# Designs tried in a protein design chat: miniprotein binders against p81326. Part 86

Target 1, 226 residues: p81326
Amino acid sequence: MLHFGGFIMEINHISKILEKEREEYIRNKVEEYLKQGFSKDDAVNKANQSWRTYIGHRIQDVIYNLLKKFLKDSGLKVTTDKALNNRNLPEELDKVKRLIAINYGEYLFLPDADVIVYKVENNDIKIIAIISVKNSFRERRFETTYWKLKLKESPVTSHIKVFLATPDKDNEISYKCPNGKPKKMRIILEYELDGIYFLKEDFEETEKAKHFGKIVEDIIEISKKL
Key: E = the ipSAE of ESMFold2; O = the ipSAE of OpenDDE; V2 = 0.75 times the mean of E and O plus 0.25 times the DockQ between their complexes.

## First folded at step 9 (miniprotein)

Design F67 (at its last look DockQ between E and O 0.01; V2 from the best seeds 0.00; counts 0 for: pae E 15.5 > 1.5, placed apart)
Fold by OpenDDE base, look of step 9:
Structure F67 (fold): chain B 226 residues (1-226), chain A 83 residues (1-83)
Amino acid sequence: as target 1 above (226 residues)
Amino acid sequence: SEEEEKIEELLEKAEELLEEAEELAKKGDYRRAILRLWEAMFLLIRALERAKELGNEELIKEVRELLKEVYELFKEIKKKLRE
């Protein structure tokens, strides 16, 4: 466990490394927004918001690449919702897209799926897990839960595990009952999702709330049962 | 055993990643180095769990030693990033 502590700081380091780009990024974005006619204050605010989105995507990319690499040896494949938003999908990805689609009657929509893990066996695709990567929860606190519940409603998608990966920088869900006060978000997310994986050390570990380092093994184990 | 071989393969891959990380760090590419170390860590965690399941103390020891090396390099890179 002690060795894990050091690596958890690595994700923080990834964040730190990415944060080195922040100053330049903010400067450029501020300039861009000023040119668009925004006030200085508005430009700064918008730039900061843009940065939050940007850094979130970067973290997602890191997680995606890590999972892709680690799961490859197990014969598992990884894709993203972004990759599925292509009009011309390879057959395999088109199947993946269809297998994660949620039925809304006349319409099919995809859940938010930052990372999708699947396997191909005998030309059949089995979706194993969807990982939502959240750097901060803000207004979208239960978005992942919504998708999990929707996926659970269909026999086609009910088996798909939904995981949340987060550094939880603001300690919004790191503990269930800090100072004796229940954290509604943590409790609900842990209850509804199949797992929460923290990119940090300072969190309350449970059966469902684990360090990110466990996600690969968990996914592999799930894949064997599918 | 087949399981032991798998553990050894994981160890070998982790060592390769560690070496890559070292090289990247020497070049000042700390970002990529850290990513390699993370990759190594995941492999080693997997190896450790498997070794524990087998009860192979020798493999457990080996995995832990490599984890230590990965961690030490990580600390070094971390230090450089603060600089």
Scores: ipSAE 0.030, ipTM 0.392, lowest interface PAE 2.9, mean pLDDT 87
Fold by ESMFold2, look of step 9:
Structure F67 (fold): chain B 226 residues (1-226), chain A 83 residues (1-83)
Amino acid sequence: as target 1 above (226 residues)
Amino acid sequence: SEEEEKIEELLEKAEELLEEAEELAKKGDYRRAILRLWEAMFLLIRALERAKELGNEELIKEVRELLKEVYELFKEIKKKLRE
């Protein structure tokens, strides 16, 4: 699909599209681990772990390319943690990296940001948003909220919007009260973050919890206010 | 010369912190290794700014090389923690 709406419909099914390739990936990885001397049970466990990492990176790449394509005509630039991890950074990206750094007194830390949106005006760089991409919430469930809280503590970074993008395949955060009982993870993530963008159709939509297709317009509107 | 000496003192401290972080990482103490690396990065960022203000190309190169070493160890530890 070529137009923005059609491309976003494809993205809302990204987990299903990538799952068609899962069987071959797992088979190849199990064979690789068996050749390394692992037991069958260990090889299967490691292959499934490898798949979860792989699919997470694939979703990040798709999101990066989508944002880069649809934000460029609005004067907005996009980079990734992978690009910022290079040994030799162009000065522009070095400035981006420094502008997302968090000060802990005698210590300076970089957040674990997956996709970063920024703009350049009059040779100055302004960070607009950081998008954390999560395929599942089995580990480090609240890492994104921690970084949002730390960014809020400094006047240098308090304007930076922190978004979570997820297919939420297992419905871990799709609903606030799925059986009449509050789902802590959804409620805390929605409270602390600036937005949650779902890469699927079935979830409880709110002012902060939206279909992923709305992220481009939201980022553009935010950039006009900064 | 005096300003260059102060920059070199920052580099020496950062290098010591990097060596301590490498030793801690070999022992599997990743949390304390990360703390050493962040302090080293802070000192190196200050050293870089001062070296650029002086226009001292050799010091700029030295600071950038050490920053790269610090970042590579961050990357190694991040990979180990994801394992």
Scores: ipSAE 0.000, ipTM 0.093, lowest interface PAE 15.5, mean pLDDT 81
ESMFold2 (binder alone), look of step 9: mean pLDDT 87; pTM 0.851

Design aE15D (at its last look DockQ between E and O 0.78; V2 from the best seeds 0.73)
Fold by OpenDDE base, look of step 9:
Structure aE15D (fold): chain B 226 residues (1-226), chain A 83 residues (1-83)
Amino acid sequence: as target 1 above (226 residues)
Amino acid sequence: SEEEKKIEELLKKADELLYEAEELAKKGDYEEAIKELEEAVKLLEEALKIAKELGNEELIKLVEFLLKLVKYLIEEIKKKLEE
């Protein structure tokens, strides 16, 4: 068992590590927006928004790269929706793209899939899991849930596990009922998704809500059943 | 490739060291934990070098992050030692 236990366990610090870059990033972006003619207040606001997008992508990239690395030895492959957003795809990726597509009658659309885990056996591709990586839940809070539900509607995609990975920096979904008040988002996400994986230690653990360190094992186990 | 295998080996070893360091830190053996992490840094730096030579952007990004992670851990443990 490739115990990538060290790096995965310490992933809890990802937010703190990346946040160290924030001040410099914000400063540079503010300067850039000022040069573009924005007011100081607008420049700051735009810079902050830019940072949110930037840090989100950085986290996604890290998770993608980690999963790609840790799943490689198990024979599992990893890609992204971004990689699938090409007109000319290798045959393998073209198949992957088709196998995650959601039918809307006249159109096929891809779910948001920050990370796609699949295996190739005897030239057949099996999609194992889609992982959505979210740094915050300010926007599109239930988008992952929507995609999970849509994937369930087709026998082609119904087997695909949908996971959420998040540091949940703002503790939006870390606990179900903090102070006796239900957190709707946590409850709904946990109910609808196949799992939530936290890139932090301070959260309410359940059967579906686990530390990110468990995701590799879980994916491997799922892959064996497909 | 042989170079990719080498990177994988280095990452594996670094991961092991990180795990050991964590266990040491849990036991209060902070100095030894730092030594393990410093060794992990060396391995990761070598991996980064190879990744850059290969021009593999994904591996570069991964290793760079891992380096940041390990260095962060060292800093955190050092703070505990001063406490």
Scores: ipSAE 0.628, ipTM 0.848, lowest interface PAE 0.9, mean pLDDT 92
Fold by ESMFold2, look of step 9:
Formats: sequence, structure tokens, C-alpha cells
Structure aE15D (fold): chain B 226 residues (1-226), chain A 83 residues (1-83)
Amino acid sequence: as target 1 above (226 residues)
Amino acid sequence: SEEEKKIEELLKKADELLYEAEELAKKGDYEEAIKELEEAVKLLEEALKIAKELGNEELIKLVEFLLKLVKYLIEEIKKKLEE
């Protein structure tokens, strides 16, 4: 039994819960765009695009707040790539940033790591996991896999677990062999990543593909091995 | 702070009510499960009030989502009663 296990049992419903906001959001955005002089067709298209961005950020923010709360009693800390991109970082976060940054010669980049889990032990910082939150795979389908491979290239970052959290509403990666044919995207993502956590109930569950609520105990277990 | 400790206590009590509601729903006691979840809503509403008085944005966001979660569960169980 985890602390807050009652809530944790139900957090795979995040996307469904937030989806209830869509109708009002679209209505308000269409009205806003029409007032700006766009045609109705353009306003609707812009509102739908705006919703896709909005709901993605909403899901990320919810995941951040839940994990920060649910991992606290296990001595684990949580931050975001947005927080790490601020110019005036506290020393602790500056160390987190440097421990996940990837060197490309003249340039340093943070991986696309929406949520970062770390701990402080023996006056040192250990990065446990990064979590990428993806609503769709129409664009940049393997971006999370790319970042996992880059992190594996250095002994400083090779231990970092890379997880994907997704509602996968369009069933793009929910099953390995839909209609009897291998789904390349699901198979590659599951093979390369350390875990895929679904924000829904209907998907093919495996040792790496799980309900989102399992992420809490998985992160705690991983942290014990570091 | 004492206010943050009170929020923590309210969240723990609400969490236990979710466990109790799940057990009741498994037995088919849907009306009783809803009553437990409605009590959890009251606890979370008090926690939200305290979080807002503190101006703690992260606690506000957390509790606002937990309220949405519990209200979602109530709605889902009510659908089972209509069947």
C-alpha cells in the first residue's frame, strides 16, 4: 500500500477528467478568433490546434503536481524542464540541469524532459528518471527515443530512466500487433524506453507498458537501486 | 506550517475514503460509495480553501485536480446506478 494509494489507483483517468473542459474551451477560442477577424473555418481550425497544445500542457502540469506530492515521502524531488530553463536557478536546480544537459560541441541542450525526478544523497544529486508526456504521435514520433539514446551515450547520464506518459487516444501505440500486424511505433518505443505509462484503461499491458498509477512505485523501486 | 499539516491530514482522510468507496462499489453498494466520496469532496474543499489562504499555487493546483478526480468518480458511480 503506497501513501495516497486511493488517489494513485485512479490517476490513469487524468485525460478523461480534463477532456470535459474541451467544449467550453473550443467555444471560447472560436469566439476570440472570430473577434480577431478570422473566418469561421479558420477560427475552428485554430481553436482545435490551440486545444491540442493546451491539453498537453494541462496534463503535464497535473502529472508534475501529483508526482511531486506522491514521491515526497520517499525522499524524491521533482522539477520540470521549464523550471530548469530559468536564468536565476538555485544551486540545487543548476546541478540538476547540468546533470541532464547533452553536449553538442558549441551547444548544450536539455532533453525534452517534461518532468524530472531526482534525489539528494550524500551531498550529491542523482537523477532518477525523466518523463515525457505525449498526447499524439503524428509529429516527432520518436523524439523520446532519441533522447533516451543520447542519454545512454555518456556514463554520467546512462543510468537515467526515460518514461513516456500518454493518453494515446487514437490508439497509435496501445497494441503491439493490432489486426495481426506488428505496430512499428509501439514496438520500438517499448523496446528503447524504460517504460510507457498509459493515461487510459484500454491498452496492451506488458512489463514496460503499464497503467499510469504504477509509475509511482516503479520510480520508488528504481531509486532504491541507485 | 500548521496549515500545511492540516491540508496533509485532510488529504489522507480523503484518500482513505476513496479506498472505502472502492470496497463499497465492489459489493454493489453504490449509494453508500457515493456518500463516502461526497465526504471526500468536503474534505478536499476545505483543503483547497486553506491552500488558497496560504497562496500556495502548487497546493492549489494539486487539490483542484484531486477534487476533479473525486467528482469524476462520483459521476461514474451514478451512471452505474442509472443502469
Scores: ipSAE 0.824, ipTM 0.925, lowest interface PAE 0.7, mean pLDDT 90
ESMFold2 (binder alone), look of step 9: mean pLDDT 87; pTM 0.840
ESMFold2, look of step 11: ipSAE 0.806; ipTM 0.920
ESMFold2 (binder alone), look of step 11: mean pLDDT 87; pTM 0.841
OpenDDE base, look of step 11: ipSAE 0.614; ipTM 0.841

Design aE15Q (at its last look DockQ between E and O 0.55; V2 from the best seeds 0.00; counts 0 for: pae E 2.1 > 1.5)
Fold by ESMFold2, look of step 9:
Structure aE15Q (fold): chain B 226 residues (1-226), chain A 83 residues (1-83)
Amino acid sequence: as target 1 above (226 residues)
Amino acid sequence: SEEEKKIEELLKKAQELLYEAEELAKKGDYEEAIKELEEAVKLLEEALKIAKELGNEELIKLVEFLLKLVKYLIEEIKKKLEE
């Protein structure tokens, strides 16, 4: 039986919803690459690679827009690392950037923070959480864990919750012990991160591994304690 | 502004229709659930029109996705109706 709730709970179907765009996207890209002189095999390979990049950005955009909308009435604000890299940042966003940046001597980097949730109280900014969005675990498997550990190194950033949001299409982290054997990636990610939020229906739910639709309530609860 | 408040009202009404459609689908009232979701589509299409007139890209992207989500739900319920 199909179970659905409000908009935020139905995001679990995001991969199925967005997959409908794939055929048209691939067809258009193949034709574009053929016009550039690529062979059909090369054009298809390039189009498939382009799709992987495109779908990753689409999922990030959906998550950003939904969180921004659904957290607004609770006084919570949402931004992205893309927005924080713009020139001429407003004072508010410049403060957000400073509050999450990690210092590496003469270099300053933002953590893997596709989406940043913060609040403003009495003209003070408090970072609540960062959310790393991973469509696939073929590369950058533990990057989010690294950023959590770096944020824990400073009293200024140690309170920041680090979440992972993923459809996990290949079931790389959906279960702790598939086939009776511990899945190292799932176990380490769940141990080190503050939460994993799945954008799909079928996964092993735990205290830290939840449906994405629950992320709004979790963030609101955390913000009240800060 | 007032147009953004209208979009907000339309989105809230559409969400109420999703909750109602969920309850109907749980009872097996699939035709009624589809009617509720089709009304939600109309509200989202109105919201999209207003968002486009405002040129608000974030609202446009949000409403476009919500529209796809509701249409997906309609398709899934129609599959259950055909069983």
Scores: ipSAE 0.503, ipTM 0.804, lowest interface PAE 2.1, mean pLDDT 87
Fold by OpenDDE base, look of step 9:
Structure aE15Q (fold): chain B 226 residues (1-226), chain A 83 residues (1-83)
Amino acid sequence: as target 1 above (226 residues)
Amino acid sequence: SEEEKKIEELLKKAQELLYEAEELAKKGDYEEAIKELEEAVKLLEEALKIAKELGNEELIKLVEFLLKLVKYLIEEIKKKLEE
């Protein structure tokens, strides 16, 4: 059992925990936007949009920090696309950046990579997995699948596992066929990605759709095969 | 560093207490579960203090979240006791 297994299992409450901050956050942002000269309605709308972005980043940060901690003992390293968005990178991170880059002919672009897991062996870097963290699927619903498909197109990146981690608070992808109706998003995401990890208990479990608590073990197992 | 090792030790102990609390709660021993979680809070608060002293923002954020998590669990268990 992983040393911090209990904390990972209880991550199901992440949305509820962080949502406790919402009221105060919204109030403060509304006040800020009102001071900027926005109408009350506009201020509220902007505050809500700001909250969505904020809470998304908070969840990403939590997942990043957890994975970094849990994978440390296995010798695996964790970084983010944000950390790679620097002109002057340490050699290690520069290599990581190059190893996840997608070729568009004249240009190389990075996939969206909220969390990047890699190992260093004999001064060689191997990218193990990219984890996309999504709080909601209102925007960029299939962006993660796009990146997965693009990564598959190159022998340099084709081995990289792409995972989605989500609390799926709106139950957009928790079930494949609720009420006999197929949820396209769930089906497509599960088909195209290497795994979906839920930060909740109420979901349809499959070979690829698992509780977030299994992600560390899965990553470690993958790392041993690389 | 020695301080980082101390944080890791504290987190480990907190995790153990969390596990114990979960088992107690499953058995219906909610009061004892809360006691274990309250002890975990103390350990996490100490870890947070050390993390702040180190200026390690990642550890600070991690421990802060864990602290919120444990406190949330305490609240949820307390609700069950009132039912």
Scores: ipSAE 0.541, ipTM 0.818, lowest interface PAE 1.1, mean pLDDT 91
ESMFold2 (binder alone), look of step 9: mean pLDDT 86; pTM 0.835

Design aE15S (at its last look DockQ between E and O 0.89; V2 from the best seeds 0.00; counts 0 for: pae E 1.7 > 1.5)
Fold by ESMFold2, look of step 9:
Structure aE15S (fold): chain B 226 residues (1-226), chain A 83 residues (1-83)
Amino acid sequence: as target 1 above (226 residues)
Amino acid sequence: SEEEKKIEELLKKASELLYEAEELAKKGDYEEAIKELEEAVKLLEEALKIAKELGNEELIKLVEFLLKLVKYLIEEIKKKLEE
């Protein structure tokens, strides 16, 4: 069914593949910071912080490009919250922005959505899903849940599926009850979100917690019902 | 564009080779699996060349990652062959 299924079958290795970039990245960044006048200790700390930001963006970019390519044959389009914040938006993207924005009284904001999936039928735009990509859960643990709850508050946005995609390298949400004790973060995320998609092999699979490769089929099925 | 359709054809063929290599690896036919993956690398290198000639940054980034993915798979199967 999927033209490119062989690639998505192996995407669970993304963290291992990208980790190979780390050593060179850190060396280059330390050199840059030393030339800016930082001490060796500060340069190293800054380089490690820079790497964490870089690798997160790298994972987001890979997921965005794969989904854009894999969903194209099904007539589905992909954009990002960052693209929607650009000036001089094309008419199509301006409509997408309007359909997903959340009202906070006199202010209007976009949800934090790394990937937005939509379709266009007869010049009508329907938002299908929002995907949040998180490399770790050290920060903003329930950000994605917050946006799901906000989208549910309006009949215009309540149909939008909200997914989380993550390698979860540190097993922060991979299992519901490790050692017989409930893991609050996994349980709440699974309860509130429409799906959690893991970019790794080892996790507790459920109806909502699946391998990332399943996300394409799920999105396509949802789009057919809308 | 027509050139983007050529890239999609190359990617489809490379994806088929990954399926074939997975089946071979399941049977323990590691040398044959590596052969199929090496052919996939050739197809992806062709796709990368075309993407660079087009100046299509999104396709370049995609194909560069797919090359890393296939090369990673070759390395992993070679480890099993040496066991």
Scores: ipSAE 0.578, ipTM 0.820, lowest interface PAE 1.7, mean pLDDT 88
Fold by OpenDDE base, look of step 9:
Structure aE15S (fold): chain B 226 residues (1-226), chain A 83 residues (1-83)
Amino acid sequence: as target 1 above (226 residues)
Amino acid sequence: SEEEKKIEELLKKASELLYEAEELAKKGDYEEAIKELEEAVKLLEEALKIAKELGNEELIKLVEFLLKLVKYLIEEIKKKLEE
């Protein structure tokens, strides 16, 4: 068992833990928006929207930090698209940036990459995986799939695994066919992506849909094949 | 660095305690589980102190979250004891 097995197993509580901050956050944001001249109703709506963004970033940060720590012993490195959004990058990160870039003819753009896992061997960088972190799937449901497909189009990036990590608190993709009805989103995401990792226990497990605790092992195994 | 290694050791030990606590809780040994988790909190608090001394924001954030997690688990187990 990985040294951090205890924490990985309990990651299921991430949503509940972070949601404890919601009330205070909303209250503060409502006050802020009221001071800006918004109506009460508008202030509440904006606060709720802000919370969705905020909590998403918080979850992303946690996952990033966990993966960075858990993968360290294996010699794997972790970065983010945000870290790559700099004019003055260290050589290593500049190489990482170039190796995940998608070609659009005259332009190169980066995929959405909340977490990027790579290894350095003899000054050569190999990108192993990109992990998209989603708290909810209300918007941009297949954005991660788009990037996976785009990455497949180039021999430079085709090997990069694309994973989705989510607590799926609303059970949007936890099951393929709940009550005999197919969940299109689950089916499509599972089909197109290299894996879905759930930060919860209550989900339909498959070859590609696993508990988040398996992501470290999977990444390490992938890294050995590259 | 030596300090980073110490943090890592503390985190590993804390993780082991969490695992043990979970197994204890599954067996209904809630009091012992809480003791293990409380020890984990101490380890994490030490790790947090070191992380802050290092000024490593990533480690600080990580350890802070882990502390919240362990404290949450303690609360949940305490609720079970009250049932």
Scores: ipSAE 0.509, ipTM 0.797, lowest interface PAE 1.2, mean pLDDT 91
ESMFold2 (binder alone), look of step 9: mean pLDDT 87; pTM 0.844

Design aE58D (at its last look DockQ between E and O 0.61; V2 from the best seeds 0.00; counts 0 for: pae E 1.9 > 1.5)
Fold by OpenDDE base, look of step 9:
Structure aE58D (fold): chain B 226 residues (1-226), chain A 83 residues (1-83)
Amino acid sequence: as target 1 above (226 residues)
Amino acid sequence: SEEEKKIEELLKKAEELLYEAEELAKKGDYEEAIKELEEAVKLLEEALKIAKELGNEDLIKLVEFLLKLVKYLIEEIKKKLEE
């Protein structure tokens, strides 16, 4: 059944929509790598890897833009770690960057933060949430969890909610115990993170595991408590 | 800006049409649902034009995705009509 619950609800189709670009993308990249002197097999492998990176960024961009749009009316602002990766930042973004930084003694490092939601009140910035966007869990499966745990270690950052957004196209974390076997990744991610938001319909819903369509409301509600 | 407001208005209208199309599809009125979605495409295309004129990359990317989304939905409904 086609569920047309607005643009955010229809996000379920994001993987299918973007996958339509794959064949052309792969073809072009293969050609590019062949011209660079790679073998056919190497070119195909590199193209596939490139696609994984590309599609991941595309999904991140979509989520960023959707959140930016839907949170705008609530007065909430959205940025990305990429936007913070500049030497010269506007004062506001410089503050945001500092407020999400993790202390490693002599060094401060930023967590992976595909999307950062914050509010500005009386010239004070409050970080509300960090959203990690994962298309697949082939690499860095618990990286988001690591960052959540690190953020908890400081009173400056302990309040920051960390969410995971994923289409989970390979059903790696959609269910906790499919066929009676626990999915460690789902269980750990759900336990450690503040929420998992699925860009799909077929998943086990829990208090922390929800459809992506609920993320806007959840973020707004959190923002009211800060 | 005025142009940004216009984009927002167009997006809102497009979303309304999406809701209408959903209701029509639920009733089995697939042809009418497609018409509503096609109208939504027109609105989104206009929004995209404005976004490009503004040079707002975020809005451009957003609207481009929404266009792809609506077009995908049209295709899916068309498949149902062929069944």
Scores: ipSAE 0.686, ipTM 0.875, lowest interface PAE 0.7, mean pLDDT 92
Fold by ESMFold2, look of step 9:
Structure aE58D (fold): chain B 226 residues (1-226), chain A 83 residues (1-83)
Amino acid sequence: as target 1 above (226 residues)
Amino acid sequence: SEEEKKIEELLKKAEELLYEAEELAKKGDYEEAIKELEEAVKLLEEALKIAKELGNEDLIKLVEFLLKLVKYLIEEIKKKLEE
């Protein structure tokens, strides 16, 4: 296995490390909403909602920057769904966007592709993998599987690996049969996706369900086959 | 640039210190592991200063997270030392 120092061994705890920001974030956000004229109760509720969105984006940013750093020497490039929604895209990113877009008749939409890994060879772009980051599964539980199935419908996109990265702090998908009963979400996600990467230590490891620290090696291995 | 090469050098040295700290922690040498990690913090703080001078937002975000990671590791090893 390709090991990249002690940093990689502790990346599994990204969510736990970032969760330490919560108390200060909530305090600061409540004060911001109070200055805007919201009542104390409304400010607290809005701050908590804001945190859930913030921490999700924060995890995405960390994953993006780590992959960008550790994949660079392998000739792999990384971008985000947010970057692709820019109105003034460079030619390279415009091509990435077009290679991922899904046709719905008269309309083209991007999948929910939080982080995108690709390579460039002879002015040709090959999408390697899409990583969807899910902080919880109370909403949009199977969205990632939907996008995987849509990408499989075209020979142009069927090679694209679709990964899920999650802290799964509430153990919604951490175990296949926690009390002898199959967890539908875990079973279906593992079946349909190319991999699930956990941002924590305590989960049931399988060939597709792995520690997040393995993702760099897996992406590099896949890129060599394309 | 030369500044970006300096940042990469500092990150590499910090990674080496983390590897050394992990080996020390495996042997139960927690105080020594913490000393190595504290040195890594100094290197990352220097890297962050340079990244901010460059205005490189991606490097700033990366190094800020790496600092949080190393400080988290120090806290975890200190817990083991108290056990």
Scores: ipSAE 0.518, ipTM 0.808, lowest interface PAE 1.9, mean pLDDT 86
ESMFold2 (binder alone), look of step 9: mean pLDDT 86; pTM 0.835

